# Designs tried in a protein design chat: VHH binders against q9y6x5. Part 49

Target 1, 379 residues: q9y6x5
Amino acid sequence: LPPKLLLVSFDGFRADYLKNYEFPHLQNFIKEGVLVEHVKNVFITKTFPNHYSIVTGLYEESHGIVANSMYDAVTKKHFSDSNDKDPFWWNEAVPIWVTNQLQENRSSAAAMWPGTDVPIHDTISSYFMNYNSSVSFEERLNNITMWLNNSNPPVTFATLYWEEPDASGHKYGPEDKENMSRVLKKIDDLIGDLVQRLKMLGLWENLNVIITSDHGMTQCSQDRLINLDSCIDHSYYTLIDLSPVAAILPKINRTEVYNKLKNCSPHMNVYLKEDIPNRFYYQHNDRIQPIILVADEGWTIVLNESSQKLGDHGYDNSLPSMHPFLAAHGPAFHKGYKHSTINIVDIYPMMCHILGLKPHPNNGTFGHTKCLLVDQWCI

## First folded at step 1 (VHH)

Design f15 (framework vhh_8dlx_2)
Fold by ESMFold2-Fast, scan of step 1:
Structure f15 (fold): chain B 379 residues (1-379), chain A 121 residues (1-121)
Amino acid sequence: as target 1 above (379 residues)
Amino acid sequence: EVQLVESGGGVVQPGRSLRLSCAASGFTFSSYAMHWVRQAPGKGLEWIGNIYHSGSTFYNPSLKSLVTISRDDSTNTLYLQMNSLRAEDTAIYYCARSIYKESGRYTFDIWGKGTLVTVSS
């Protein structure tokens, strides 16, 4: 029978939560599987960009989902993550569910993963749910397990996305131990429910399961605000995205806008597009604006207003607070193996290997994940 | 108490113009981006456009040249001017405030009750 893979994301699951809180169900999962302690995500460390990097193996400048709010200077289109299902935004890459359906006579299933309710290269996930945050984890799990057991051609790749602990991380901040312990305990219980459901249905022993996340979370404060209005008037630019990475489209000469911004705050770096650090791999795409502002960890860019965010992400991807983890279990994976670090773009070629798919050109390195896999020689 | 109240809806004939108002209270109106959103009978929500605190406006491309959004910060009032009204513009029109993004989501945190616009005949 063809190998099967379920990819699960808990949005905003900071890697060091594993060290600071108790996860009995996740720990049992890891005991008989593998753990990657840190996954170095792509810049910017935001939900839509990193979820698309996981399933394409590409940096944001290459897959085209460069932010959760975007403007494309060539076509003059605007993107918003709340309303836009235009395939134009997603067509710069081929996500793994499309590859799975096109290379093999196999089906894909999706419960809310970003991009799975959009036809990409005229291909949509064989089974999917339109994004709706009010749909319970149980309903998403029920649909995924039904599709894994009852599909023809068989579902060999399935995705499951959950908004926590990101939503609570923003609301309470990652340093609120009382609220975060409650949220993380509930997530661990959902992991327990997932494993038990798969065991009851006879799927557990033959299914590869990856549990990961797109980014972490850092503590913010009303004492760490950058008021952009104190630096520059709105008559000089159009704001495409605000915080913690602001995307600035100048209405006047770019150099004049840059000069008004460059010394505005000691807690913000201001880059002309061509001067964005090479290590970010965030430069070569029409959707990246002429000027990018990058706030220091824990600082929030605002427009003459207060911020209610106690936690945020989007910051420099070298920051450990921005890193998620990866845990996996199944016939493809070793048991009881711990690995220190991989890049988030490495997940895609590993998943292609597990499914027997030829990966599209990508920025991942298969060698980085070899030690996780039973059929590979570890170096 | 934070509140948004729309007004100016009603029955209007095709081809005519209508101006909607939204009165804001309980927060520093001049500091926030404001939005207009509509819902036609039996359809989902459709974003019309927004206006930043600076006065810069962005519109749904399908509605370009048919609508104008403006604000008066001295009276804490948001406006939607609609021209050349068509039967398809029949909808409940909502005023909304947006705040920070969460999980990459653009959040409307305060909504008005809505005002009904009916274009008939």
Scores: ipSAE 0.000, ipTM 0.151, lowest interface PAE 20.0, mean pLDDT 88

Design f16 (framework vhh_8dlx_2)
Fold by ESMFold2-Fast, scan of step 1:
Structure f16 (fold): chain B 379 residues (1-379), chain A 121 residues (1-121)
Amino acid sequence: as target 1 above (379 residues)
Amino acid sequence: EVQLVESGGGVVQPGRSLRLSCAASGFTFSDYYMHWVRQAPGKGLEWIGNIYYSGSTFYNPSLKSLVTISRDDSTNTLYLQMNSLRAEDTAIYYCARGRYSKLTGYPFDYWGKGTLVTVSS
């Protein structure tokens, strides 16, 4: 019988929420499994980029999903929520569900994970749901468990995506303990529902389950705004992405745009593309614009307007507030093991190992996840 | 088909109270947090507050002492109670369903058609 893996993402689940709130169901999951306390995500710390890094093991400059809003200078195409299903944007990498279907002649199943409703290299997840935020967690779980039990070729890789606590983190900010407590308790209840459903269907003992997230969340404020309109006129550039990492396409000489921006705010770093710090691994792709602006944690870049966001992400990936966690349970994983930190790109080669797949070249290091796995020597 | 229908608007005298209702259909109402939003003539949208699926509420600080949001999951109905109405409260009142937005981070995906509240002497 082939090994099976369910990968679950709760969008925007900041790692330290685990220490500041009660999660009885998640703690029971961890007690008989493993916990990685911090996952160092990729820059920029945004949803589409990091979800694609989890399933490809690649930095954003390598997999091509470099932001939630993109412009490709070679083809002159624009990426937005309205056209995120164009395969062009996703074709610079091979996600694990494609590898699973092509290498092992097995099926993949997906409930809303970014990219799974898109044919990538002419291959779409064997079973999938078109993205629709109004579909309940229960309906997503019901479809995934149905496909895990009733598929030929067998579903060996399945994904499940849920939009919370990210939506509430943006609306209330992570420092709103009253509202965040209620949101996080509901998420813990959903984890309880997940475990109960898998047990009732006879899947629990033989299924590997990973619960993780793409990024964290930091508190924003009306007192921490950077008004880009105060620094440069709109006639000098095209804005590709705004906040907290602004992507600037100059309409005039690049050096002139840079000089207008570099003294704009003490709370923003301005980089020419070739000067972007190497540690970000955010430089070698045509979709990365000639100038990027990186706001300091908690600062919001605006165009002569207020922001209603009380929380945001996208900031420097060295910030602990941007880090998610990873918990896992199943036959591949140790029981009761706690690990400090892995890189988000390390998840892909670990998942390939669990599924018996040969990974495509990637930026992850399998050695970083060895101590989580029962079939590996940890020293 | 997702549908939100606001009711209870009309002409009301200053200083009085008014309760608005929003009837939801076409989705599992208890799985969503819900919002009230208003738009005064010639003005932008002003967020009033929200209510979680748990019944917990959060309000615009400028309006907190003047409004109460509640829900009845057995009838799929959202309520907005408004007290001490003033001429400045004249607006179209919308209920909105909470959602995730990958592009903007704004939490609204479906809106009702609105109900007009006119506060006049």
Scores: ipSAE 0.000, ipTM 0.163, lowest interface PAE 18.1, mean pLDDT 89

Design f17 (framework vhh_8dlx_2)
Fold by ESMFold2-Fast, scan of step 1:
Structure f17 (fold): chain B 379 residues (1-379), chain A 121 residues (1-121)
Amino acid sequence: as target 1 above (379 residues)
Amino acid sequence: EVQLVESGGGVVQPGRSLRLSCAASGFTFSDYYMHWVRQAPGKGLEWIGNIYYSGSTFYNPSLKSLVTISRDDSTNTLYLQMNSLRAEDTAIYYCAKTYRGWSKPSAFDIWGKGTLVTVSS
């Protein structure tokens, strides 16, 4: 029987939440599995970019989903989550469910993971749900477990995405212990439901399960705003993305726009595209704009207005507040093993190894995850 | 106004074949992915398969050997060919339109009224 893998994401699950709140169900999962305490995500630390990096093993400049709002200078197309109607945005990479279906003629199943309701290189997940945030976790879980048990060719790769704790992190901020405690307890209960469902269906002992996230969350404030309208008139540029990483497309000479922005705020770094730090791997793609503004942690870029967000993400990926975790259980994984840190791009080659797939060229390093796996040598 | 109208259902004997049609209007049919889905009495919705604007087809693996989806962009018509029908295929059959990209607020953009298929001797 081929190996099976279920990849689960809880959006915006900051790694430090594991140390500051109680997770009895998640701790039971980890006790007989593995925990990676920090996952260093890709820049920018946003939902679409990082979810696509998990399933492709590529930096954003390579897979082409460089933000949640994008403009492609070559084709003159605009992307936003409300107007995404075109596979064009996703076709710069091959995600694992496509590789899974094309190698060995296996099936994939998906409940809401970004990109899974889009045909990529003319291939869509064998079973999928069109994205709808109103669909319950229970309905997503019911569909995934049905497809895992009742498919031919067999579903060998399945994904499950849930919007919390990201939505509550934005609304309340990560420092609101009362509200965040309530939200995180509900997530732990959902993990308990997931494990119980898999056990009742006879899937638990033979299924590899990864629970991870795309980014963390940091506290924002009305006292930490950068008003872009005080720096530059809107007639000089087109705004492609705003906060905390602003993407600026100049309507006049690029150097003139840069000079108006470069000293506007001590809490914002202004980069010409070629000057973006190499460590970000955020430079070599036509969807990255000529000028990028990067706010300091906890600062919000606004247009002559207040921000309602009490928490946000998108900041420098070196910040621990931006890091998620990874936990895993199943026949491929050691029991009771803790690992300190991996890169988010390392998840893809590890998953390919578990499934027996040949990975497409990627930015991950298999050696970084080998200590998690029973069939590998590790000290 | 966007409309999808399914037709071709009826009572059919086990082992026989049936072709369903879906007539589309009010949008550029050739630019969209089209789906067939069904709902058996007292059951949830089951996805049958889809056809891309390019003509490529993808099927629910449990149904792949029993169904074929095709489209005629010159007549704005979607088809579902079903072979070797069984009593368990008794359901209301719907066609649905989806955008080619990410869909945030709703699962399927447009639903028709459906066409009832009853498999009985």
Scores: ipSAE 0.000, ipTM 0.130, lowest interface PAE 17.9, mean pLDDT 87

Design f18 (framework vhh_8dlx_2)
Fold by ESMFold2-Fast, scan of step 1:
Structure f18 (fold): chain B 379 residues (1-379), chain A 121 residues (1-121)
Amino acid sequence: as target 1 above (379 residues)
Amino acid sequence: EVQLVESGGGVVQPGRSLRLSCAASGFTFSDYYMHWVRQAPGKGLEWIGNIYYSGSTFYNPSLKSLVTISRDDSTNTLYLQMNSLRAEDTAIYYCARDKYGRFTSYYMDVWGKGTLVTVSS
């Protein structure tokens, strides 16, 4: 029997929520498994880019999903969340479910993970659900567990995505302890349901389960707005993405646009593409625009309007508020081991190792995750 | 104008070592991921490994213990060190540049013409 892995993401689960709130079900999971306290995600710290980095092990400049809204200068195509099903956007990398299926006698299953309802390199997950936010966690779980138990060839890799606590983090902000406590208790109950379901179906002892997230959340305010219209007129540029990282495509000379923007706000850094800090690994892709604006933590870029968001993400990936966590349980993992930090790109080569897959070239370092695994020496 | 030129190939006896070089010109070498790929007689292309612009290396697991890839950005040169050569290593060896550092669809937009390595007595 080949090893099996279920990868679960709770969108926007900031790492320090684990220290500030009680998670009895998640703590029971961790007690008999492993915890990575901080996962350093990729820049920009947005949903689509980071979910694709988890399953490819690549920085955004390498896998091509560089934002939730994109423009490709070579082909002149536009990408938004609503047209994510064009394979063009996803074909610059090979996600793990594609590699898993190209190995003989292996299938993949997916419940809503970004990219899993798109044929990538003419390959789509053997079992999948078209993205629909209205589908309950219970229905997603029912489908995944059925596919894990009853498939031939066997499902060896499965994914499960849930939109909370991100949606509530945006609505209430992470500093709203009353509302966030309620939301996070509900997440913990869903983790309890997941574990109970796997135990009832006889899957728990032989299944590797990873619970992680794509990013964190920081508090925003109507007192922390950057009005882009006060800096530059809309006739000088096309806006590809807005906040907190604005992607600017100049309609006039790039230097003229840059000069209008560079001194506009003390709470925003303005970069020509070639000046984007190397540590972001956010430069070498045609979908990264000629000018990028990066707001300081908690600041929102707007166009002559107020923002109703009390929480947001997308900020500098060095910020602890942007970091998620990773917890894992199963035959591949040690029991009761705590690790401080890994990079989000390190998850992919670790998962390939667990599944016995040959990883595609990637930006992760297998050595960073060795201490989590029972079949590895922690050197 | 953009060129990659491999050198260092030739006839070598089994069990010996050999270092191949790839000289880059016409572009900013330090901005690119670089790959080594080989093709044995009558077979398809086999990826050997790559090196990131940062210097990090990734190898075909079947070859990792037998090869080392390195780069010298001051001389615009890519290297492939091969140890314990076997008859199965007889192939034309190519270097290729890659803007994005991915294996899929051979994202290598510029290739050298190749250098032949023959492992025989």
Scores: ipSAE 0.000, ipTM 0.130, lowest interface PAE 19.7, mean pLDDT 88

Design f19 (framework vhh_8dlx_2)
Fold by ESMFold2-Fast, scan of step 1:
Structure f19 (fold): chain B 379 residues (1-379), chain A 119 residues (1-119)
Amino acid sequence: as target 1 above (379 residues)
Amino acid sequence: EVQLVESGGGVVQPGRSLRLSCAASGFTFSDYYMHWVRQAPGKGLEWIGNIYYSGSTFYNPSLKSLVTISRDDSTNTLYLQMNSLRAEDTAIYYCARPGRWTYSKLDYWGKGTLVTVSS
């Protein structure tokens, strides 16, 4: 039987939610599997960039999905979720489902993972669902499990994406214990449903399952706003992305725009592209704008208006509030093992190893995940 | 497919009130905050205001005393109530929705409804 892997993402699942709320189903999953307590994601700590980093093992400057809103200076194309199906944006990397289909004569299946409804290098997941937020978790799970059991060539790699707790994190903020407790209990119940479904279908004992997320969430406030209009007039620049990382395309001299912004607020850092800190690995791509503004944790950049978001992400990837976790269960993984930290780019080479695929060049380090795996010697 | 359809525009006399509607379909309406934007003839776009998931509203300060935004999630409908209309309020009125992951960018727009304030 070829090895099989199901990769599940709950968008915006902050790592320390595991310490502050009860997850009986997830705890049972972890007890017989592995837990990585913190996953250090890539900068910018946003949905599209980090989901693509998980499946490519690349920093954003290398895979080309550098934000949820982008402008390409060479081709002059604009990216938003209204045109996210243009392969141009996704073609700077090769995601694992493409590698799975091309290196091994095997199928891939996808329920809503970012990029899976797009032909990338002329290859689309063998089975997929067009992105639609209204489709229930149960329908996504039904399709994935059907494809895992009833495909030829066999589905060996499958993905499942769910929008919560990110949507509720934005709406209520992560410090709203009553609302977040309800949302997180529902997610734990969905994890219970997932495990039960896999057991009923005879998949559980032979399937590797990874449960992870792309980023965390931090509390925002109407008292922590940076009004960009108080710094600079709209006529001097085009705004490509706003908050918490603003991407500024100057209409006048870049130095003049920089000088108007650089001392405007003590709660944001202003960088010329060449001065962006090397630790972000966020510099070498035409989709990264000439000036980047990075707000401090919990601060929101606005244009002479209020923000109603009570939670947000996108902040510095060194912040623990921006970190997700990773839990895994299956024949490839140890039982009852806890690991402190890995980098989100390390997930890709680990998954390639589990599936017997040769990884494309990537920024991950296989050695960082060896202790999770039963077929590897942990030093 | 995301669709936004504005209605309720027309010719109104100065000093009168008018309510515009926007019918939303193709997405879970209750998950999005929604915006109203207008464009007067020969002028640029002017943001009117938005309404959050909770029903909380934020307005352009120059328009706050003149407009009220509301929503009915049971019918997937967004409303703009305008009071004390003046000739300068003559414009095409658009409802707009941000992207799922791009809250700061209005990715989806209706075709607009024309309001003419004239005697």
Scores: ipSAE 0.000, ipTM 0.417, lowest interface PAE 11.3, mean pLDDT 90

Design f2 (framework vhh_8dlx_2)
Fold by ESMFold2-Fast, scan of step 1:
Structure f2 (fold): chain B 379 residues (1-379), chain A 121 residues (1-121)
Amino acid sequence: as target 1 above (379 residues)
Amino acid sequence: EVQLVESGGGVVQPGRSLRLSCAASGFTFSDYYMHWVRQAPGKGLEWIGNIYYSGSTFYNPSLKSLVTISRDDSTNTLYLQMNSLRAEDTAIYYCARGKTYLRSGSYMDVWGKGTLVTVSS
């Protein structure tokens, strides 16, 4: 029988929440599994880009989901962070569920992971749920476990996505310990439900389970706003994405727009596309706009208004506040092992190894995850 | 002051069409996503769809064949065209500025007060 893997994402689960709050169910999961304390995600540190990087092993410039809001000047198409089902946006990479279905006679199952309700290279996840935020965690879990037990060809790769703690992180901010404590306790209870369901169905001992996230969260404030309208008139540009990374498409000469923005705020860096720092791996894609604005941690770019977000993400991927964690349990993983840091692009080749799949060319390094795996020589 | 004001609601018979309007003021309308959201009596908020800066539209799949969202940036007005109205479309209809909270969890930052649509008889 081929090995099986369930990949679970809790959106916006900042790594240091593990140190500041109690997670009895997650701690029990980690005790008999592995923990990677920090996962260095890709820039920009947003939901769609990082979820696609996890399942492709590629930087955003390579997989083409470069933001939650994108514009393609050639086709004049727009992508929004509402679920865009046009395969055009997703076809620059091959996600692991497609590889799983095409290389082996195996099925994939998906409960709302970004991209799984889209046919990518004419291949959609064998079993999937159309995105609907009102669907409970329990219903998503019920469908995933049903498909893991009752599929032909067998489901060997399954994904499960949950919107919290990201939604509450935005609403309350990560420094609101009272509200975040309530939210994180509920997530820990959901992890307990997940483990108990897998045990009851006889899946727990033979299933590899990864629990991870796409990014963290940082505290924002009404005292930390960058008013773009104070620096440039809207007639000079089209705004493709706003905050904390603004994507600017000039309507006039690019240099003139750049000069109007360059000294707008001491808390924002303004880049011509070719001047974006190489360490971001955020240059080589037509969906990256001619001018990119990057706000400093905790600063919000606005258009002559206040912001209601008390937490946000999208900032520099070197910031620990932007990092998620990774925990895993199952026959492929050591028990009671702690690792400090991996890159988020390293998850894809590790998952391919566990499933016995040949990875597509990717930006991950398998060597970075070797010490997590029982069948690898960690030297 | 940023404001959104919905209009065009009222009582309509089943099977009819209705167009709602949303007048925006106090901000640069052309720079924002705009959304339509509804709330039926005793039920939660249901997202209808949004329209991007360029005019690109995204809809709740359960409603896509029944509604059309459009905008007129010259008059700062957002529209919702509804066709083949049914009793279950009875709701307060809101326009909102910002992003949908479908995945990001970021919430819409400015809401109108709503306009009531009653589909009866």
Scores: ipSAE 0.015, ipTM 0.343, lowest interface PAE 6.5, mean pLDDT 89

Design f20 (framework vhh_8dlx_2)
Fold by ESMFold2-Fast, scan of step 1:
Structure f20 (fold): chain B 379 residues (1-379), chain A 120 residues (1-120)
Amino acid sequence: as target 1 above (379 residues)
Amino acid sequence: EVQLVESGGGVVQPGRSLRLSCAASGFTFSDYYMHWVRQAPGKGLEWIGNIYYSGSTFYNPSLKSLVTISRDDSTNTLYLQMNSLRAEDTAIYYCATKYRLGSYTRFDYWGKGTLVTVSS
């Protein structure tokens, strides 16, 4: 009986939500499983980059999904973060579902995880749903559980992506306790539904389930705007990505553009590509633009407009507000164990171990996750 | 108020071409990248392609030989040229945009759609 793993992501689930709100269903899941209180994600702290880091174990400069909107200077191609199906953008890495299908006689299944509706290295997830935000969590869950029970070769790796609490975090901001309480209670109810469905179908006792997220959320304000138009005219550059990390492609001399931007705001750091801090691991890729602007936490970069966002992410990955959590349950995991911190790139080699797959070269460290696993010892 | 208004739909015979338009108002059109999305009866949304404010285009690989997207920033208009239409292309066609680059996987603004029916 091969081991099976279901990887679930609730987009934008900030780690400290666990301390500030009640999650009875998630708490029951953790009581008989494991909790990692903080996951240190990769920079930039955005949806597509971090979801691809989870399944590849690579920093963004290595896997090539460096933003939700990007431009490749060599091929002159543009990427948007929704529904881009050109394999070019995804081919700089091998995600775990591809490894699962190529190394073993096994199938993968996917409900909306970024990249799963794209053939990567000529391999698409065996069962998948084209990205569509209108499809309910219940429909995604129904498809995943059907594929887990009714497939040959057997589905051993499955993914399930849900857009909340990210969408509501942007709309209301994480400090809106009334609205966020309702949203997070609904997510906890969905976790309860997930567990009940797996139990009803006889999957629960033999399935490894990981519940995680790609990033957190921080409070924004109309009082914390950086107007890029106050410092530089649009004729001097092409804007590839805006906020809170702006990707600038100069139309004139790079140093001249840099000089116009460097004193634009005390709440924004301006980097030439080669000066980007090494700790970000965000430098060595053609899709990283010659100048990047990094707003301070809670500040929004705008083009002579107001912003309606009350919450945002993409900020420095050292910020606790940007960190998600990881919870897991199943035969591979200890019961009732809590761990403080892992890196988001550590999830991939752990998942490969659980599935019996040989990981591709990656930036994760298997030793960081050993204490979570029953077949390992804590060192 | 942001408004996207699609036009040019209707009944068209198989094998023919059709051009859809999207008139944009209430925002600085030249600063936004624009998308075309369709929904066939009883089916989910299918992304067709996009165009950046620079004019660079990217298409759904399954549709790339059928469609061309263009824009006219002087008239705030987005176009979708469709060639060799088939019965399977019957759908409501939507103009959509996502201003806040990077943070959402959802489109920020949608038009009301224009119906294209391919039949004889």
Scores: ipSAE 0.000, ipTM 0.146, lowest interface PAE 17.4, mean pLDDT 88

